VHH binders against q9y6x5. Designs and how they scored, part 463

Target 1, 379 residues: q9y6x5
Amino acid sequence: LPPKLLLVSFDGFRADYLKNYEFPHLQNFIKEGVLVEHVKNVFITKTFPNHYSIVTGLYEESHGIVANSMYDAVTKKHFSDSNDKDPFWWNEAVPIWVTNQLQENRSSAAAMWPGTDVPIHDTISSYFMNYNSSVSFEERLNNITMWLNNSNPPVTFATLYWEEPDASGHKYGPEDKENMSRVLKKIDDLIGDLVQRLKMLGLWENLNVIITSDHGMTQCSQDRLINLDSCIDHSYYTLIDLSPVAAILPKINRTEVYNKLKNCSPHMNVYLKEDIPNRFYYQHNDRIQPIILVADEGWTIVLNESSQKLGDHGYDNSLPSMHPFLAAHGPAFHKGYKHSTINIVDIYPMMCHILGLKPHPNNGTFGHTKCLLVDQWCI
Below, E stands for the ipSAE of ESMFold2; O stands for the ipSAE of OpenDDE; V2 stands for 0.75 times the mean of E and O plus 0.25 times the DockQ between their complexes.

## First folded at step 23 (VHH)

Design la37 (framework vhh_7uia_1; at its last look DockQ between E and O 0.56; V2 from the best seeds 0.00; counts 0 for: pae E 2.3 > 2)
Fold by ESMFold2, look of step 23:
Structure la37 (fold): chain B 379 residues (1-379), chain A 123 residues (1-123)
Amino acid sequence: as target 1 above (379 residues)
Amino acid sequence: QLQLVETGGGLVKPGGSLRLSCVVSGFTFSSYHMAWVRQAPGKELEWVSTISGSGGYTYYERSVKGRFTISTDNAKNTLYLQMSSLKPEDTAVYYCARTQYKYSGQWTPFDVWGQGTQVTVSS
């Protein structure tokens, strides 16, 4: 009897794509469910951190995945997209699939959501796919639906991750209407395939489905580069992450490094860790380096080279260009309801409510999502 | 074991067309992202186009968009580059190569390369 939930992410799906492009299948999904037009994500607005925030309800400083590239000075460990499987990085929080599958007679399934192929707290998703971007959406969906329909104990929480439109957004930029319309049309077709597959398997009426994303995308340009090598010799620091939020580990006196950087560009804010704005909730973790550089929207920090990216994300989470959307359908959700905004950390306590799980301590506010849910009074 | 073999290069006049092929052996190429990369005489390597894994997404360098089309034939383990409206600046050795896309938004270094096929666009 526990309700079932499928959580789907299309990476880099900027909220206003819904208004600027045609999505007949997604619009049908929304018409029969709910839409949150803007989800305010967490700073920094990068893939690993925001996907983990969705499933933990925590700010990055609290869950420990603070960037796509990290360094721990005590253990000398490095985190990157080619070195992301060490549980050390993930163990500062408990994601929802772990909590779910530890319940009596429940299991979890995952098709490539960040972290689901890692044994977090010695617990890996009950059914999972190792990350491989070449695996088709169809194969990911077929595995997920097979597990939802046939597993013992039953799969009650499942995740599915897809790399677009992030990849195309980086390559072309969100302002390239011809390429982005082609990419987004293909994504809408995938959503149509997802809905059709769930209907054909008899899952559609009783499965809760959330379609969301981790962040948006902003246009970049070769005219908007910040050349870090013009401001400071690389021998004075170790570069942990570059753009648009650079993470700087001084090799010498921190104040000297800060002083060389603070006037480097009017299009970049330079923060000592203790001076990072409180609204970012991005200070209280040892993985956050002593100095960070935050580029203005659309600006790229480089090391004396051009950038091939025409779109990027990671910027200030107050920027509308960084915000994804959330759509949902299923027995837990109203039909035809639109909501303006929630915080991305609010998704976790909502999912816990839907699944009947006790949430771990988190930064989300259940009240922010009550209006989406049929079993809640919205005032 | 792992091999990529390009064919289809040659001499063409400006405005002409060529179709390059890259036959894969030793792995099922649809399990990877595949790319075309070119090197003009005396110049650095230049990325041309990439096709995503089995999802069918395509990416093009700006100067070739609308003129070149990347495609695959899964049954033949073959990658193609259809080149139209060729210009003298397209003169290069064309390579096919293998890569992957990562969560961070980056592509891995090309780990398997073909031997290249010469394309010469000349009056």
Scores: ipSAE 0.487, ipTM 0.793, lowest interface PAE 2.3, mean pLDDT 92
Fold by OpenDDE, look of step 23:
Structure la37 (fold): chain B 379 residues (1-379), chain A 123 residues (1-123)
Amino acid sequence: as target 1 above (379 residues)
Amino acid sequence: QLQLVETGGGLVKPGGSLRLSCVVSGFTFSSYHMAWVRQAPGKELEWVSTISGSGGYTYYERSVKGRFTISTDNAKNTLYLQMSSLKPEDTAVYYCARTQYKYSGQWTPFDVWGQGTQVTVSS
């Protein structure tokens, strides 16, 4: 039987939550599997870009999902969380569920993972749920497990997405121990439910399961605001994305706009597109706007408005507060092994290996995950 | 047919308590996140509270936190809002609704909601 893999994402699960809170179910999961304590995600550290990086192994500049809000100047198209269904945005890469179906004539299933309800390269997941954040975790889990058990051709790759602890992180801030403790406990309970269901269905021993996240969360404050209106008039630019990485489309000379913004705040770096640091791998795409503003950790870029969020993400991907974790269990993985760090793009070649797929060209390094796998030599 | 029916509203004195109920029909209640919203006279619709389908996550608007409690009874397909320490500012029509969260970090408009129940807090 072909290997099976379930990829689960808890949005905004900051890596150090594992150190600061109790996760009995997740710890049991880890004890019987593997843990990567820190996953360095891609810049910008937002939901759509990083989830697509996980399933493509590509930096954002390469797969073309460069933000949660995008604008293409040539086609005049817009991308947002409420307008994400146009294949135009996704077709610059091939996600693993498409590869799984096209290379092996297998089925894929998805519960609300970004991009899974869109035909990419004229291929859509064999089974999927249209994104609806109102749908409970239980319902998503029920569908995924049903498809894993009863599909023909069999589902060999499935993905499950959940919006917590991101939503609560934004609302309470990651430093709110009381509220976040409650939220994270529930997440652990959901993991318990997942494991229990898999056991009940007889899937647990044969299914590879990866639990990870796209980014972390940093504490924000009303005392740490950068007001762009204090630096530049709205008539001089179009705002494509706002905080903590603003994408600026100048309406006047780019240099003039840049000069108005470059000294706007000591807590914000302003880059012309060609001057974006190489380490971000965030330059070589037309969807990246001519000027980007990058706020320091914990700072919020605003217009003449106050921020309602106590937590946010999207900051420099080198910041530990932006890093998620990865845990895995199944026949492909060791038991009781912990690894310090990998890059988020490394997950793709690992998943391809597990599924027996030929990976598309990607930025991941398979060597970084070899120690997690039972069939590989760990150097 | 999707239907939400609110009950439990009424007149109460400041400091008093009310319990609102919302009976859901036409969909699997426990499969969705539910919310309470309210609209005061001359004011815009205001989000009050949200509970996840699993019941494990609860969210509250800042002004009602500590006073209001959102809960569910799956067996009865009913959403509740226990309101305590009521204030005149809580006077509004209260609606139950299905709610969504976006990747942008905010709750989206409601796709299904009831007819509302009037809550009046007055001395």
Scores: ipSAE 0.389, ipTM 0.755, lowest interface PAE 1.0, mean pLDDT 94
ESMFold2 (binder alone), look of step 23: mean pLDDT 82; pTM 0.841

Design la38 (framework vhh_7uia_1; at its last look DockQ between E and O 0.26; V2 from the best seeds 0.00; counts 0 for: pae O 8.7 > 2)
Fold by OpenDDE, look of step 23:
Structure la38 (fold): chain B 379 residues (1-379), chain A 123 residues (1-123)
Amino acid sequence: as target 1 above (379 residues)
Amino acid sequence: QLQLVETGGGLVKPGGSLRLSCVVSGFTFSSYHMAWVRQAPGKELEWVSTISGSGGYTYYERSVKGRFTISTDNAKNTLYLQMSSLKPEDTAVYYCARTQYKYAGEWTPFDVWGQGTQVTVSS
């Protein structure tokens, strides 16, 4: 039987939550599997980009989902959470569920993973749920497990997405121990439900399961605001994305716009596109705007408005607060093994290996995950 | 372009009924939670009711529970608020609003608003 893999994402699950809160179910999951304590995600550390990086193994500049809000100057198209269905945005890469179906004539299933409800390269997940935040985790899980058990061709790759603890992180801030404790307890319970269901269905022993996240969360404050209106008139530019990485489309000379912004705040770095640090791998895409503003950790870029968010993400991907974790269990994985760190793009070649797929060119390094796998040598 | 347009407001006597409508454009409202919010003169915005995107869950502010009913028509992309047993205290501008967390990851209580419709309950 072909190997099967379920990829689960809990949005905005900061890696150090594992250290600061109790997760009985997740810890049991880890105990019987593997843990990567920190996953270095891609810049910018936002949801759409990082979820696509997980399933493509590519940096954002390569797969083309460079933000949650994008603008293409040539086509004049816009991308946003409310406008994410145009294949134009996704077709610069091939996600693993497409590969899974095209290479092996297998089926893929998805419960609200970004991009899974869009035909990419004229291929859509064999089974998918349209995104609806109102749909319970249980319902998503039920559908996924049903597809994993009863599909022909068999579903060999499935994704499951859940919005917490990101939503709550934004609302309460990651430093709110009381509220976040409650939220994280619920998440752990969901993990318990997941494991229980898999066991009940007889899937647990044969299904590879990865539980991960796309990014962490940083505490924000009303005392840490960067007001762009104090630096530049809004008539001089179009704002494509705002915080913590602002994408600026100048309406006047780029240099003039840059000069107005470069000293706007000591807590914000201003980059011309060509001067974006190489380590971000965030230059070589036309969807990246001519100027980007990168706020320091915990700072919020605003216009003439106050931010209501107490937590945010999207900051420098080297910041630990931006890092998620990865846990995995199944026949492909060791039991009781912990690893310190991998890159988020490393997940893709690992998943391809597990599924027996030939990976598309990617930025991941298979060698980084070898120690997690039972069929590989760990040196 | 995201747009919410409220209609159905007006003057009604205490004990009367009104049905508010909110037509949604620019997005699939079934993917979002939709809410009614009201603002009385000199008062803060007050949440009234929310319906889940799936339509399976409805929530009401305590003072309107049992009197107001929130519903949707997916075919018309329209949100409704059926108000009955109206009281002078219900006098306000009523707004429909989108309240949503999606994986875009920005939490805002309400990110899209209509222009509002005036409801006046007076003898």
Scores: ipSAE 0.010, ipTM 0.334, lowest interface PAE 8.7, mean pLDDT 92
Fold by ESMFold2, look of step 23:
Structure la38 (fold): chain B 379 residues (1-379), chain A 123 residues (1-123)
Amino acid sequence: as target 1 above (379 residues)
Amino acid sequence: QLQLVETGGGLVKPGGSLRLSCVVSGFTFSSYHMAWVRQAPGKELEWVSTISGSGGYTYYERSVKGRFTISTDNAKNTLYLQMSSLKPEDTAVYYCARTQYKYAGEWTPFDVWGQGTQVTVSS
């Protein structure tokens, strides 16, 4: 039987939470496995784009999920949290669960990982839960473990998604030690429950488990607002996405819209699409709008003069505050090994290797993850 | 039919306590997040606290943290807000409301609201 892999995401888990808070259960998991202290994610550092980058190994411009809110000018389609199930948005790439379940005698299971309830290339995860944030972690875990133990053909790749600490990070900000300590303690308890459930079901010794995240979180403030209303009238553009990377579709001459915005704030970079820095790999897709606005770390672009969020993400992917971590345990992984950094796109070819899958063309480098794996020479 | 009915408001002196209740009918409590939202005279609506469906996560506005406690009783389909150490600035109409958190965006708009209950903290 082929090796099995469970991929787990705790949304918005900033890498330095590991050293700034106590995680007895996660630290035990790491002690018996591997840790990558910082994962350099993709720009923009948002939830949908980075979760899809993990499972495709592609930059956002290449997989087509370029933001949590998008507009495609050719088809006139809109993507949002209320309209995210159209395969049109997802079909520019092939995620690993599709490749996996097309193999003989394999299936895939999903508990709410972004995209797993969509029929991508006419293929939906073999077992899945429709997204609902009110479903408990315990119920998600129960479904995943049931599918891992009781499915024909066997489930060889499974995903599990949880909304914290992202939701709390937005509400409190990452610098609220008292509230974030409570939240992160609950998450560590869930990791403990995960490990104990896998042990009790006889899965722990032969299942590879990756625990990672899509991005971090930075502190915001009412003192760090960029008010677009002060610089430009709403009638001159269509707003596709707002903060911290605004996506602007001009309704009038593009140069006039750019000129109104370029001096709006010293804490915001304004890019014509052609001028977006090459290091972002964020230019060559029709869903990237003609003008983007990129706020400095901790600054919020608003249309009114207040914001309800005390933490946010989506900023420049070179910022350490935007970086998640990766931990892994299982027969494919060394025990007690720490690695400083990988790129988030490197996770895909590593997972393909573990599962014995041929990766699709991608932006990851298998060599960056070799030191994590027992069957590879570390160089 | 979907209904949220608040009770427990009233007049209380500074430093006092009140418990607000919100009785829910027409939907299953554990399928949604529930919140308290308040509106002081002449001011905009202000989020106070949220509790997740079956997960037990709680969220508080900074000014009420440590003074207010949100909770539920699933058997009675009732949401509670225990308010302690009340201040004159807590004077408002308090609403219970329903929402969700979505991984593709922000919290959804509050889609079902109660009629509100008046809380007055007299100087």
Scores: ipSAE 0.013, ipTM 0.534, lowest interface PAE 7.4, mean pLDDT 90
ESMFold2 (binder alone), look of step 23: mean pLDDT 83; pTM 0.858

Design la39 (framework vhh_7uia_1; at its last look DockQ between E and O 0.22; V2 from the best seeds 0.00; counts 0 for: pae O 2.4 > 2, placed apart)
Fold by OpenDDE, look of step 23:
Structure la39 (fold): chain B 379 residues (1-379), chain A 123 residues (1-123)
Amino acid sequence: as target 1 above (379 residues)
Amino acid sequence: QLQLVETGGGLVKPGGSLRLSCVVSGFTFSSYHMAWVRQAPGKELEWVSTISGSGGYTYYERSVKGRFTISTDNAKNTLYLQMSSLKPEDTAVYYCARTQYKYSGEWTAFDVWGQGTQVTVSS
């Protein structure tokens, strides 16, 4: 039988939550599997880009989902969480569920993973749920496990997405121990439910399961605001994305706009597109705007309005607060092994290996995950 | 079943005040960011105000800043919009809405709506 893999994302699960809170079910999951303590995600550290990086192995400049809000100057199209279904935005890469179906004539399933409700390269997940935040984890899990168990051709790759602890992180801030403890307890319980259901269905021993996240969360404050209106007139530019990485489309000379912004705040770096640091791998895409503003950790870029969030993400991907974790269990993985760090793009070639798929060209390094796998040598 | 029920609309003179209420059922509204939106005759829907689930942060459309106040009563599971210094241009159907979280957590997407309440400001 072909190997099966379930990829689960808990949005905004900061890696150090594992150290600062209790996760009995997740810890048990880890004990019987593997843990990568820190996953260095891609810049910018936002949901759409990083989820697509997980399933493509590509940096954002390569797969073309460069933000949660995008603008294409040629087609005049806009991308946002409320407008994310145009294949135009996704077709610059091939996600693993498409590969899974096209290479092996297998089925894929998805519960609200970004991009899974869109035909990419004229291929849509064999089974999927349209995104609906009102749908319970239980219902999502039930559908996924039903598809994994009863589909023909068999579902060999499945994704499951959940909005917490990101939503709560934004709401409470990651440093709110009281509220976040409650939220994270619920997440751990959901993991318990997941494991229990898999066991009840007889899937646990044969299904590879990865539990990960796209990014972390940093504490924000009303005392750490950068007001762009203090630096430049709104008529001089179009705002494509705001915080913590602002995407600026000048309406006047780019240099003039840059000069007005470059000294706006000591807590914000201003880059012309060609001067974006190489380490971000965030330059070679037309969807990246001519000027980007990168706020320091915990700072919020605003216009005339105050921040409404106590936590946020999207900052420099080298910041530990932006890093998620990865845990995995199943026949492909060791038991009781912990690894310090990988890059988020490394997940793709690993998943391809597990599923027996030929990976598309990607930025991941399979060697970084070899120690997690039972069929690989780890030196 | 998820339900939002608005009340408090009516006819008021310019400069007057109204208080809208939205009773939530089927979910814990304190777990969500809640919003008011409005639609004037022949116009598109317009966002008016949002309050964070915690109640700690409020956001207002520019034209209503200083005049409108969004608030919640968790014990009553009710969202409020206190409107003061009303203007004719505030005439619209006002809707209570639950903010939809979708990946980026934008404040302008909504997944649950009330039936709306008519607010008419006229001399």
Scores: ipSAE 0.116, ipTM 0.569, lowest interface PAE 2.4, mean pLDDT 93
Fold by ESMFold2, look of step 23:
Structure la39 (fold): chain B 379 residues (1-379), chain A 123 residues (1-123)
Amino acid sequence: as target 1 above (379 residues)
Amino acid sequence: QLQLVETGGGLVKPGGSLRLSCVVSGFTFSSYHMAWVRQAPGKELEWVSTISGSGGYTYYERSVKGRFTISTDNAKNTLYLQMSSLKPEDTAVYYCARTQYKYSGEWTAFDVWGQGTQVTVSS
């Protein structure tokens, strides 16, 4: 039988939630499969960039989705959550579902993974749902399983995206044990429903399933605000993205804007584009603006003196609070194996291997994931 | 065409309870997140609570957490707010509104509103 893979993301699932809360269903999934305790994601630690990094194996500067809000000065195009469907933004890389469905006798299916409702390289996922956050997990799962079970050519690669615990992490903050316990219990129940549905439909034994996330979440506070309006007049720049990584397009001399910002707060690093640390792999794309501001963990950049966020992400990707986990189960994976860490870009070449696809040039290292796979010699 | 109709407001003593209802017509109720928003006299609008279209996820403003419960009945196209342990500070006009959560980590602006129902908490 041709190998099949379902890739599932629960947005904003911080790696240490797994240690600090009970997940009977997820733990059963892990027990019969593999766990990577920490996945080091890419900078900036935002939703669109990291979901695209998972499916392309590329750093953000290389795949071109460098933030949740972007501007291209040449074409004057804007990207945002309300304006994300122009293929222009996505065409700097080839995501795995495009490669997969261009193979003979293969299809791809998607339930709301970022980019799957866009015709990237004139190719949209063979089966997909238009993004709508109000569509229940049950409906998303029903569509995905229907397509996996009833499509010709067969669906061999499928994605499933869910907005929690990200939404609750923003609203309550990750330190709200009472609310996060309730939310994470519901997510564990959804994982139980997923496994049960796959078993009921006869898919479980021959389907490879990856459950992962794009980033974690850190606690915010009204006592940790950086007010840009107190440091620089807004007429001197165009704000492309605000927090926790602000993207600044100067309207006046760039050095003058930099000098006005560099002493604004001890809790914020101010970088000229050429001075962005090499470890971020976040320099070599025209969509990265001339000046970026990187807030310290738990600090929020604002234009006014208030923020309603109790949790946020997007910070330095070296921070453990920004790291998700990865769990996997299926014929390709060992049973009962735990691994400490991989890079999020390593997921792509592993998925290509499982599916028998030739990966495009990427930043992942297949060797980092060998120990997860039954057909590989580990060290 | 689109219509949100709130009922159940009134006068209640401190510590008392009320249940607000919002009957929805003109759109698929379960395809949206639904919210309660309130406005006390002379104050700005304040978000109170949000529920997912499926009813599976609920969110509460800090001052109402543990006292208010948001819920839905999809068969009746009705959104509820059960208010308990009411305080004088809860006195406001309560609005039913429609919203959605986005990939960006933000909720959309409330795009459809009811007319509001008055809640007054006083002796």
Scores: ipSAE 0.664, ipTM 0.863, lowest interface PAE 1.6, mean pLDDT 93
ESMFold2 (binder alone), look of step 23: mean pLDDT 83; pTM 0.858

